# VH-VL binders against Vitellogenin-1 (vit-1): the designs that were tried, part 31

Target 1, 170 residues: Vitellogenin-1 (vit-1), of Caenorhabditis elegans (p55155r1310to1479)
Amino acid sequence: SVCKVQKNQIRTFDDVLYNTPLTTCYSLIAKDCSEEPTFAVLSKKTEKNSEEMIIKVIRGEQEIVAQLQNEEIRVKVDGKKILSEDYSAHQIERLGESDIVIELPEGEVRFDGYTIKTQLPSYSRKNQLCGLCGNNDDESTNEFYTSDNTETKDIEEFHRSYLLKNEECE
Below, E stands for the ipSAE of ESMFold2; O stands for the ipSAE of OpenDDE; V2 stands for 0.75 times the mean of E and O plus 0.25 times the DockQ between their complexes.

## First folded at step 17 (VH-VL; framework fv_cosibelimab)

Design v3 (from u1 with light chain R96S H99R; at its last look DockQ between E and O 0.69; V2 from the best seeds 0.75)
Fold by ESMFold2, look of step 17:
Structure v3 (fold): chain C 170 residues (1-170), chain A 119 residues (1-119), chain B 112 residues (1-112)
Amino acid sequence: as target 1 above (170 residues)
Amino acid sequence: EVQLVQSGAEVKKPGSSVKVSCKASGGYFSIYVISWVRQAPGQGLEWMGVIRPIFGKANYAQKFQGRVTITADESTSTAYMELSSLRSEDTAVYYCARSENYRTPFDYWGQGTLVTVSS
Amino acid sequence: NFMLTQPHSVSESPGKTVTISCTRSSGSIASDYVQWYQQRPGSAPTTVIYEDNERPSGVPDRFSGSIDSSSNSASLTISGLKTEDEADYYCQSYDSSLRGWVFGGGTKLTVL
């Protein structure tokens, strides 16, 4: 299953499509919400009206941040800029001039500056995922659980619960 | 401006517990790494444990395993450290400190909280 | 589970150079970055060196860090000593196997 984030739209792991404008504050896209979390995928806009995004992937104790800069994907691992020849040492693959793939423990994230595709096996993450991509339970009618694990039918409440609080953005 | 503000000094009896708070402001909270470090009078820095609030699970130094509990409340941007079964040797200044990730330095420190354990 | 060992104290005159060592007891000093902190009396520590040899903004260039793999140690070097450098200095390194940090025992620097 794939969750796609692009152009203020999200198609969840359970194939639910909705509009939610990302902001210049990080939002939680997808996270391992089991008792032993292994990853989190976050994203924000570069500017309020831009379709261009910055991603942050926290993978164990490693942190990967990527964005387009000067028509090229720029990657930082643990705050250090790395060159494409070093990507494989960090389980990152370049797929063309602006596409990268970041490996997850059981899946991957593909990013090109404008689109985030998070791909996870459906069997390994059912009901143990949270974030704007939903819980990956193969049921489209119970997709919207807030960050405190309460069900809601209010898309705006759902989105706000995954927006990371910060007084300095948006 | 990023700030870490800790709760006030405490005087405790042996065998009791203390809970110190650390409120963050001026930036993100949940994606950063919060450690607790103590310093007994005239002694060095001693790392006690860590939490990354977005994951919610803490790790502890072996010496404190079973006596320390570190938690975080994302809604208030506050981390907590609770130390139980207090002894006189636990008299120290307790600091919270923030790092951006596990490879970066502790770039912001709270002002410290003096905990005095005496009968 | 490793230890970082520092000399208890060092002293030197203003204008001269001092080096504070930080020796790792097991495993390689190069396994993870070494950070250095300065702590003045009554204050929380502040970073003076990170990532072995990098200097934060605002830290004078007379502070430098280095790694010596042959002695399995890190060093903090302060040249052109000033009385304001009088402080305690701690090295620190991360232990990924325990997901935690180790501080050295600290070094009292006296400038006389």
Scores: ipSAE 0.640, ipTM 0.866, lowest interface PAE 1.7, mean pLDDT 89
Fold by OpenDDE, look of step 17:
Structure v3 (fold): chain C 170 residues (1-170), chain A 119 residues (1-119), chain B 112 residues (1-112)
Amino acid sequence: as target 1 above (170 residues)
Amino acid sequence: EVQLVQSGAEVKKPGSSVKVSCKASGGYFSIYVISWVRQAPGQGLEWMGVIRPIFGKANYAQKFQGRVTITADESTSTAYMELSSLRSEDTAVYYCARSENYRTPFDYWGQGTLVTVSS
Amino acid sequence: NFMLTQPHSVSESPGKTVTISCTRSSGSIASDYVQWYQQRPGSAPTTVIYEDNERPSGVPDRFSGSIDSSSNSASLTISGLKTEDEADYYCQSYDSSLRGWVFGGGTKLTVL
């Protein structure tokens, strides 16, 4: 299953396409919402009027932050800048000049500064995910569940429930 | 501006429990981590544990395992530290502190909560 | 597991330079970043150095940090000592085996 975030458009794990603009505040893209959480993927715009994004991947106790700078993806692991030559030591792979792949406990996150692809095995965390990518329950007719697990047809309400509050961002 | 505001001073009997709160305002809460640090009178800083609210999972110093419970409520941006089976040696000022992640420095501190354990 | 050892106290006159050491008992001091916290009487600690030698905004450049791998120690140096620098100072480093933080015992700095 693949969730794709690009140009204020999201295709969920259940292959539902909808429009929702990210903000300069982090939104929860995908999260393991099981009893034993293993990962979370968050993203925000670098600037209000830009399509460029920053991603934050939390896998276990480790934090990976990536963003595009000077046409190159820069990566921080637990707040420390890492060089591309050290990516493999952190289960990160460079693809080409501007793509990186961050390994998840199951699956991966691919990022090029503008597009986020979260890929999970077909068996992985069925009906156990939450976030803008949906719950991954193989059902496309009832895709939008808020962070409190309430079904809604209001996309704005849906997104708001996964928007992290911060007075310093908009 | 980020602020951490802790609950007020506590006076407890030996064998009882205390629960201290730490409310965060400003900045992110869920994706950051909250650590608890205590300081006995005239003594140094002692790390007790840490929690990342988004997962609700906490790590504890071995010294306090089984006796301390750290929790977080994302809806109220509040972290809690509960210490049970209190002893006179637990008399200390307890601090909460925020970090970006498990391995980044504490950038904001609560004002501290004095817990006095006496018979 | 490791411990961080600091001198109990140091003292110096205003305008002078003081150095507080923080020695790691095992493992390399360079394997994890060292932080330094200042704590004035009756107050919560504040960060004066992070990532071995970085200063937060608002901390004067009189404060500096360094790492010495040969002695397996970190040092906090305060130049141009001021009366306001009188405080307790704690070093801190992450212990991956503990999955948590270790503090030094603290150093009381007295400005004479």
Scores: ipSAE 0.889, ipTM 0.949, lowest interface PAE 0.6, mean pLDDT 95
ESMFold2 (binder alone), look of step 17: mean pLDDT 92; pTM 0.937

Design v4 (from u1 with heavy chain N59K; at its last look DockQ between E and O 0.87; V2 from the best seeds 0.80)
Fold by ESMFold2, look of step 17:
Structure v4 (fold): chain C 170 residues (1-170), chain A 119 residues (1-119), chain B 112 residues (1-112)
Amino acid sequence: as target 1 above (170 residues)
Amino acid sequence: EVQLVQSGAEVKKPGSSVKVSCKASGGYFSIYVISWVRQAPGQGLEWMGVIRPIFGKAKYAQKFQGRVTITADESTSTAYMELSSLRSEDTAVYYCARSENYRTPFDYWGQGTLVTVSS
Amino acid sequence: NFMLTQPHSVSESPGKTVTISCTRSSGSIASDYVQWYQQRPGSAPTTVIYEDNERPSGVPDRFSGSIDSSSNSASLTISGLKTEDEADYYCQSYDRSLHGWVFGGGTKLTVL
C-alpha cells in the first residue's frame, strides 16, 4: 500500500484520489495512531504557490527534515545537516541526484522534493493509521476521518483537521 | 512570537498533589518537545521529564518516576505536569521549556510556577 | 548516567575574560551537544550557547563555547566582561541511555 502526495493531490493508501492544496503550514500526511506511535510523516510547501515541499519524518527520538536546495536534496537529522555518505548510518538511502528513501519501522518514505510516497505493507497497521493518507482500511467509503475520529464527507474539514496550527503560515 | 504561559503559584500541604499547566502560543505545539524543569530555592536546575505532544507518551527522570505525570492536550496547545505525594522538599519553581527536537536547546521557557509545600 | 560538574562560583573584573568549565563524569563529553544557559535572579534561563559553540541571535560575540576531549569537559568563555553578565550559568547535555537531560550544578558569575 502506497500513499502518494504531489501537485496538490493525494492518492491514499486505499487508492482514493482527492485534491488537497497543502500550505506553508505542516500537515499530517501519515502517522502511526496506535497506542504506541512509532512514526509521523508531515509536509508543507516551501512557498504558497510552489509545488516544492519540505518533508519532516519523526521516527522515535529522531527527526529527519529534507528539501531541495540548489537542485539537490539536503537532509537534516535532528537539525544537523548530513552528507550523503552518512545517510546509511541514519537509515536513509540516496537514489540518484535528488531522490531519497527514509526507512520507517514497517515501510519507507520516498521523497524527491515534489512527490512524497509513503509505502507500508498491505496488512500493516489496519485502522491504526491516521492523516491525509487515510487509515488503510481497504475501503474507500470510510476514508475521511478527521483527527478527532469523526467521519466527514467534507474534504475541507478533513484537511483542516490535520493542519497543524501556526500563526506564521497559511 | 513563541510564548509559554504557566498557571499561577500554589500553596499545598504535604501528601497532596499539584497540577501545573503550560500553554503555548506563537508557533507549532504538537511536533515540538516539552520538558519540565524545577528549581528549589537557592538550588540549580533539575530536569523532571518530557513529552512530545504528537506522540503523547512522556518519559520521566528516575527520581520522579511514580510521582509525576506529564500530559499534553493538542487542541488547547497545553502541557501539564502533575506531582503527587508532595513533601516539603518539593518546594520549588517549576518551569516548562520547549525544544525543537531531542538534540536542540530549551529555547523557550515559561515564566515559572512557584509551588510551596508547607505543613 | 553521567553528571556535569561546574565550579560553584567565579569572579573577575570588567573587561577581563573568564571561563566556566563543565566536566562530564562518564562517557565522552563529545557524545552529545552541550548547551549553556544564563539565568538572572528572578528570571527563567535563556540560551547563550548551543551545539557546543553556536550563539543564538542577540547573544554578543564575546560569549563562546568549546569542547576539550582530553579533559572531558566543555567551557563557556566570556570575554570583555560587563556588569550585565553577572548571573548563574548552567551547562546541559542529553543522556541517551536515560532518554533525558542532565544539567550542571550551576556557576555564579560575579563581576566586580
Scores: ipSAE 0.690, ipTM 0.880, lowest interface PAE 1.4, mean pLDDT 89
Fold by OpenDDE, look of step 17:
Structure v4 (fold): chain C 170 residues (1-170), chain A 119 residues (1-119), chain B 112 residues (1-112)
Amino acid sequence: as target 1 above (170 residues)
Amino acid sequence: EVQLVQSGAEVKKPGSSVKVSCKASGGYFSIYVISWVRQAPGQGLEWMGVIRPIFGKAKYAQKFQGRVTITADESTSTAYMELSSLRSEDTAVYYCARSENYRTPFDYWGQGTLVTVSS
Amino acid sequence: NFMLTQPHSVSESPGKTVTISCTRSSGSIASDYVQWYQQRPGSAPTTVIYEDNERPSGVPDRFSGSIDSSSNSASLTISGLKTEDEADYYCQSYDRSLHGWVFGGGTKLTVL
């Protein structure tokens, strides 16, 4: 299953396409919402009028932050900048010159500064995910569940429920 | 500006429990972590545990395992520390502190909560 | 597991330079970042050094941190000592085996 975030458009794990603009505040893209959480993927715009994004991947005790700077993806692990030569030591892979792959406990996240692809095995966390990518329950007719697990047809309400509070971001 | 505001002083009997709150304002809450640190009178700082609210999972110092419970409420941006089976040695000022992640330094501190355990 | 050892107290006159040491009992002091916290009487601690030698905004450049691998210790140096620098200072480092933070015992700095 693949969730794709690009140009204010999201294709969920259940292959539902919808439009929702990210903000300069972090939104929860995908999260393991099981009783034993294993990962979370968050993203925000670098600037209000830019399509460039910053991603934050939480896996276990580690935090990975990646963003595009000077046409190159820069990566921080637990707040420390790491060089591309050390990516492998952190289960991060460089694809070409502009893409990175961050390993998840199951699956991976691909990022190029503008597009986020979260890929999970077909068996992984069925009906156990939450976030803008949906719950991954193999059902496309009831895709939008808010963070409190309430179904809604209002995309704005849906997104707002996964928008992280921050009084300093726009 | 980020602020951490803790609940008021507590006076407790031995064997009882105390629950201290730490409300965060400004910045992110869910994706940051909240640690609890205590300081007995005239003594040094002692790390007790940490929680990442987005997952609701806490880690504890071995010394306090089984006796301390750290929780967080994302809806109110509040972290809690409950210490049970209180003893006189638990008399201390208890601090909450924020960090970006588990291995980044504490950037903001609460004002502290005095917990006095006496018969 | 490791401990961080600091001197109990140091004292110096205004304008002088003081150094507070923080020695790690096991493992390399350079394997994990060291932080330093200042605590004035009746107040919560505040960060004065992080990541061995970085200063937060608002902390004067009189404060500096260093690492000495040969002695397996970190040091906080305060130059041009001021009366306002009188406080307790704590070093801190992450213990990977404990999955938690370790503090030094603290050092009381008295400005004479």
Scores: ipSAE 0.869, ipTM 0.945, lowest interface PAE 0.6, mean pLDDT 95
ESMFold2 (binder alone), look of step 17: mean pLDDT 92; pTM 0.926

Design v5 (from u1 with heavy chain Y28S I31S R52S F55S R103S; at its last look DockQ between E and O 0.06; V2 from the best seeds 0.00; counts 0 for: sugar tag NYS H101, pae E 16.3 > 2, placed apart)
Fold by OpenDDE, look of step 17:
Structure v5 (fold): chain C 170 residues (1-170), chain A 119 residues (1-119), chain B 112 residues (1-112)
Amino acid sequence: as target 1 above (170 residues)
Amino acid sequence: EVQLVQSGAEVKKPGSSVKVSCKASGGSFSSYVISWVRQAPGQGLEWMGVISPISGKANYAQKFQGRVTITADESTSTAYMELSSLRSEDTAVYYCARSENYSTPFDYWGQGTLVTVSS
Amino acid sequence: NFMLTQPHSVSESPGKTVTISCTRSSGSIASDYVQWYQQRPGSAPTTVIYEDNERPSGVPDRFSGSIDSSSNSASLTISGLKTEDEADYYCQSYDRSLHGWVFGGGTKLTVL
């Protein structure tokens, strides 16, 4: 299963397409919401009117942040700049000039500065995922569960429940 | 609004010790680290050390190892820098600065504390 | 460990462009992020550039940062120079071997 985030559109793990603009605050794209969380993928826009995004991947106790700068993806791990030659040591792969792959326990996140693809096996954390990518339960008719596991038909309410607000974002 | 407020100016004799405080407000004190940087009159910035209040782990510049002690009190959101065996060369403005972790940029600074060492 | 070397002073007229260099003595300048701080007389330093070329909120786009691996140096560029830009500027980078920060010697910018 693949969840794709591009511009103001999201295609969930259950292949549901809907419109929701990201903000300059981090939104939870996909998360292991099981009793033993293994990963989280977050993203925000670099600027209000930009299509460029910043991703944050929580992998165990590691925090990986990536963004496009000068036509190259820049990566930091736990706040430290990581050069492309050292990506393999952090289970990160560079593809071309502006594409990276971040390894997850059972999948990967691909990022090129504008598009986020989260790929998981169809059985991976089935019915246990949360975030804007849905719960991966093979059901497309009940896709929008808020962070408190309440079903809603309101996309704004759905997104708001996964929005992380802090003093550094609008 | 995040603020770092430092203690007032100090006048010390050679061989004595000084302890400067830095109180943080407007944010989560334990979620960040506090560095100390000094600047002698007419000179540049010099990093002295850093502490994580939550872990208590401090790193020091080699130049000051054995002579500087950096501590933090989570209950009062205050970091401290104590410098012993003071010399005239230690006359400087001392700054505290906040960052997300040990290797991330400083985002807020204290107003500075002048320490004068003279006989 | 490494040192960061800056010119002692630079000067330029209002409206012009000035560049301040910061050269790393050992290791690659690109291996760690470079920050730039502005300090006006009698004031604490403030960040004008972080992570090589990022600007904090409130810093005008006249300020920009760059990295040159060939010369192993970072540069702060100020375009459309204003009188208010007169200050000392310091580069900074993290030394992983020392588990601490290194500052450049500082550059005094005079607006003529």
Scores: ipSAE 0.022, ipTM 0.619, lowest interface PAE 6.3, mean pLDDT 93
Fold by ESMFold2, look of step 17:
Parts: C-alpha cells; structure tokens; sequence
Structure v5 (fold): chain C 170 residues (1-170), chain A 119 residues (1-119), chain B 112 residues (1-112)
C-alpha cells in the first residue's frame, strides 16, 4: 500500500483521494497507532504559499527531519546534519540529487521535497494505522476517522484532528 | 492554463547553427525544469538536455555535449536550445517539455519545431 | 548508463489486452520511476502512466503500468483495446549517473 502527499492532496493507503490544505504546522501523515508505536510520519509546508514540505519521521527513538535546501535534500538525525556518505548508517538511501528513501520498520518513506510517498506492505498494520493517510483497512468508504477514532464525512474536521498547532505556526 | 509555444520551422545548411525558443505561460517559470527532446523523421524520442531556469544550470546528454547550449531567460519565461555544426542527420522535430523536478514526468510539451538541414 | 529496450511493434484486436515491455539494460529498473507516453502521428507525446503505475487525470483505467524486478522490466498494459489506442508508445526513466532522462526506442501499437 502507498500513501501519496503532494500539492495539498492526499491519496490514502486505501486509494481515497482528497484535498486538504497542509499548513506551516505539522500534521500527522501516518503513524503506527498500535500499543507499541514504531514510527510516525509528519509534514508541514515551509511557507504558507509553498508546495515545498518539511518531513519529520520518528523511528523508534530517532527523529529524522528532511527538506530541500539549495536544491538538494538536507537531512538531520536527532538535530545533527548528516552528510550523504553517512546516510546508509541511518537507513537512509539517496536515489538522486533531490530524492531520498527513509527506511521504516516494515516499509519506507520516499521524499523529494514536494512529494511524500509512504509505502507499507498491504498485510502490515491493518486497522492499527492512523493519520491523514488513513488506516489501511482496504475499505475506501471508512477512511475518515479522526484522532479520537470517530468516523466523519467532514474533511476539515478530519484534518484538524491530526494538526499539531502551536503558537509559532498557522 | 499551462502552455509552451516554440519558434517556427527553420531550414538550415550543414555547418550552421539553429536556436529554437520555448516560451512558457500559465505557471511560475521558476517552478519547473525545461528539457529538449528531438525526434528525427520516423525515429524515436531522444532527450538532449535540461535547464533549471532559476539557477541557469544546464545538463546535457553526452551525444550532444559540445554542440548544444540550453539557456533560460526568467524575465521573459523563455528557454532556448542552440545546436551548432548542423549535419543532415540533425533534421528533426525539436520539442521543449516541462517537468516539475528532475526524474518527474514531462507534463507539458511544446508543439515542436521542425529543423531541416539540407544543402 | 543504461538503455531501455521495447519491442518495435505489437498488434492486437479491439477489445483484447496488449502488454508492451520496457527492459532496462543495466542497473535496477526500480532505482527510479518509469513513465509511459503515447504519441499519435503529427502530435507531441502525452503522458499515460507516471511513477510506474499512476494515471494522469483523463487517462482511462484500462491503461496500467507495472514493474517486474525479476526480469528488470516495466510494462504498459492496455485492456479493452480501442482503435484510438493505435499510436507509438515510449517508456522513460531517469539515469542518476548522468542526471538525465532515457527514452525507450518506442513501440508501434496497431489495432486491427
């Protein structure tokens, strides 16, 4: 299963396409919401009117943040900038000048500054995923569950439930 | 509406040069990269090179290095391809094409410019 | 660097299914995305598949793309073949060592 985020659009793990405006606040894209979470993927826009995103991947106790800077992907692990020759030591692979893959416990995240592709095995973590990418349950009609696990048809309510708003973003 | 409009057909003699223009409209010129692709009569598509309009940095297919120059003028939203030392086998339709980034698909193409090289 | 090899031509009857292959000569087909373009005579190419298996708006779902890592190839499959599908088809990928795109040689699809 793949979830794709770009240009304020999301195609979920269950192949549901919808528009939701990402903001300069982090939103939860996909997370292992089991009793032992193994990963989370978050994203925000770099600026209000930009298609460029910053991605944050939480993997175990590591925090990986990536974004384009000077037309190349710049990666920080736990706040430290990592050079491309050190990517493999952090389970990160460079697939081009502007394209990286970040390994997850049972999948991967591909990111190029503008598009986030989260790929998980279709049999993995069924009904235990949460976030804007949905729950990967193979049922396209029930994808909009809020962070408190309430079904909604209101896309804005769905988006707001995963927004990490604070005083420095909008 | 995104549109790429190329300059008109040209007839050239061997050994001369040609410069084809590609004017973009309907989007930020700086948000995309511009490639040039040619197609000889009855033949397939051949990528020639790409330019980033913001940086002015170009990269070329090895076959054309030394003969092709690709440039961009951000103020007029126009990319240019100049091919020098023309030969009869350079007779082709030359397309400009736009992509959002490197490795992404060409989502818009110009109408093509026929360049005929004959003595 | 690498080449992408396609059959020169394929043909099939209306309503049937055709598959066009695209084999990468060196390095993995999965190392970058594969795009597919359709070109009718006298026209510029149009994208029918991007990012291996995605369809642009307006492309019917009878067009599909796939990757086979064991044969190091990509495939374009057209089901429910229609006479308007008669065109040339090109696969394309990105060569990271040259920072440039590579096209396959093209396949002429004839609908009889």
Amino acid sequence: as target 1 above (170 residues)
Amino acid sequence: EVQLVQSGAEVKKPGSSVKVSCKASGGSFSSYVISWVRQAPGQGLEWMGVISPISGKANYAQKFQGRVTITADESTSTAYMELSSLRSEDTAVYYCARSENYSTPFDYWGQGTLVTVSS
Amino acid sequence: NFMLTQPHSVSESPGKTVTISCTRSSGSIASDYVQWYQQRPGSAPTTVIYEDNERPSGVPDRFSGSIDSSSNSASLTISGLKTEDEADYYCQSYDRSLHGWVFGGGTKLTVL
Scores: ipSAE 0.000, ipTM 0.469, lowest interface PAE 16.3, mean pLDDT 83
ESMFold2 (binder alone), look of step 17: mean pLDDT 92; pTM 0.941

## First folded at step 18 (VH-VL; framework fv_cosibelimab)

Design w1 (from u1 with heavy chain P105Y; at its last look DockQ between E and O 0.22; V2 from the best seeds 0.00; counts 0 for: placed apart)
Fold by OpenDDE, look of step 18:
Structure w1 (fold): chain C 170 residues (1-170), chain A 119 residues (1-119), chain B 112 residues (1-112)
Amino acid sequence: as target 1 above (170 residues)
Amino acid sequence: EVQLVQSGAEVKKPGSSVKVSCKASGGYFSIYVISWVRQAPGQGLEWMGVIRPIFGKANYAQKFQGRVTITADESTSTAYMELSSLRSEDTAVYYCARSENYRTYFDYWGQGTLVTVSS
Amino acid sequence: NFMLTQPHSVSESPGKTVTISCTRSSGSIASDYVQWYQQRPGSAPTTVIYEDNERPSGVPDRFSGSIDSSSNSASLTISGLKTEDEADYYCQSYDRSLHGWVFGGGTKLTVL
């Protein structure tokens, strides 16, 4: 199962395509919403009018933040900048100059500064995910469950429920 | 707007337990970190413990270990602090405070909950 | 683990500049961010400085934070002191060994 985020458009794990502009506040892209959460993927725009994104991956007690700077992906682990030579030690793989792969307990997140691809095995976390990528239940008719597990047809309401607000973002 | 709203004042007898709630609004709850801080009358701020709701993992100050339990309900965006075996010295205003994951400052505070322990 | 020590009280006249110190007992003050919280009587604390010298959006630029590694201390400076600045001020820092936070003892600022 693959979820793709690009150009304010999301294709969910259940292959539903919809438009939802990200903001300079982090949005929950995908999360393990089982009783034993294993990962979360978040993203925000670097600037209000940019298509460039910053991703935040939480896996266990580790946080990985990645963004494109000077045509190169820069990575922070637990708030500390790491060098590309140390990526492997953090289960991160560099693909070229501006593409990285962050390993998840099951699957991976691929990021190039503009596109986020969250890939999970077909058997992984079925009907146990939440976020903008949907619930991954093999049904395309029920993708929009808010963070409190309420189904909605309002995409804006759906997105707002997964928005992280603070004073540093709009 | 982000807000942390706590439950109301409590009056308790020594030896009893109190459970204070902290409901967060204005954003996604689960990936934030919720700490509990208390302040006895005329005294300073004292950190008690913290929870990461996304994983349900809590850490406690040594002073309160074994007597405090911090929990969180993601579905209601609410954190809880339960303090048992109450004594008069536990009389204080109890605050919840929010931090972003791996950020070390509290950006939002609850309004506080007064817990009075008296015979 | 470490402690943070603040003066019990400071006072100054309106329009003047006041500085509140926060000294770390062990480890480098620069190894972890220092925050400052303002607490007015009967109110919850509010953040006035975070990450050593950053101001939240609603905090005036009269408030500033600094770090002095030589004295292993942080300082909160309030310029152009106003009566509304009268409050208790607490410094705070994360203690990695405790997996938690440490507060200073607090400083009562009186505007004369």
Scores: ipSAE 0.460, ipTM 0.853, lowest interface PAE 1.0, mean pLDDT 94
Fold by ESMFold2, look of step 18:
Structure w1 (fold): chain C 170 residues (1-170), chain A 119 residues (1-119), chain B 112 residues (1-112)
Amino acid sequence: as target 1 above (170 residues)
Amino acid sequence: EVQLVQSGAEVKKPGSSVKVSCKASGGYFSIYVISWVRQAPGQGLEWMGVIRPIFGKANYAQKFQGRVTITADESTSTAYMELSSLRSEDTAVYYCARSENYRTYFDYWGQGTLVTVSS
Amino acid sequence: NFMLTQPHSVSESPGKTVTISCTRSSGSIASDYVQWYQQRPGSAPTTVIYEDNERPSGVPDRFSGSIDSSSNSASLTISGLKTEDEADYYCQSYDRSLHGWVFGGGTKLTVL
């Protein structure tokens, strides 16, 4: 029900733990891969050797980007910086001193600059999810499905299949 | 160096179809949004439809629903627009354009593809 | 569901100021941002104003945009008019009910 990304490790929805070094290019963390996709969660490192991340959440027709800046979470919605008093209008909640929660259509993402926790209800199984967090099918074998839904035992092939192509990063 | 490069000009007969490609380079593709816009000779710009490649589902302007199909291939960073049942009124330059999200401005345009429908 | 209406043409002498209007037929002009595109003959459009009044880098500050809620319109203003500004100009806004874009009919700017 929860996928956790931190310290170049991912613990998937199916409780599989593996090392996958994120890069300065966006990688697909979790996505609704049903016939009617509703969200995608992506992340990249701020710098190659940093544990700090930038998160991008695409939710319906909105795009939310968040990162730490000067030890505070800064949020942009559709490219515009928003202040914490406007978070609720965008289904974002500030928790404590350094955490935010971004609502998803059927779940949420919690982010503090270093850790991404994607929590989805267990009833969203049946190959409806894809990404580095796995497909949420309650299987914990060491067999991974690439972005074209091909099974692989090669973790680097799995990781590369969800790395978004961009000439300007890593 | 963001660039959108479209396929070359086409000459088509009425009743046939055309498929125009739009290859993106120099930035992200899958998380962006690609629209198709056409312009008949001497006329204004007309929005046809849109796709976000990472979601894979397109929306179409009502005028073109049933005749247009917009698709994307993430592995080649290429969007496609196919227009069927061509008429002489479909003679136009067809553009692809990129935006960061559905409601954000077009930051890059393809060079345009002239499609001529002539018997 | 709405249309954006622009004058068919405008003209003005070099060094002067021209304003191009963009009037929304139904619903508020402020419901979504207005963009302005410049198109020279034989070329793809390029953005000169986005988000009502912002300029992309490389666009001179003599281009400006504004919104007038009372007339339900947007305006593109070009000051210090130059001969290279001669082009077609299109306004654009998003229609959330159609999940798509609407362009104005275009305005031909002639520099006399």
Scores: ipSAE 0.600, ipTM 0.854, lowest interface PAE 1.9, mean pLDDT 88
ESMFold2 (binder alone), look of step 18: mean pLDDT 93; pTM 0.942

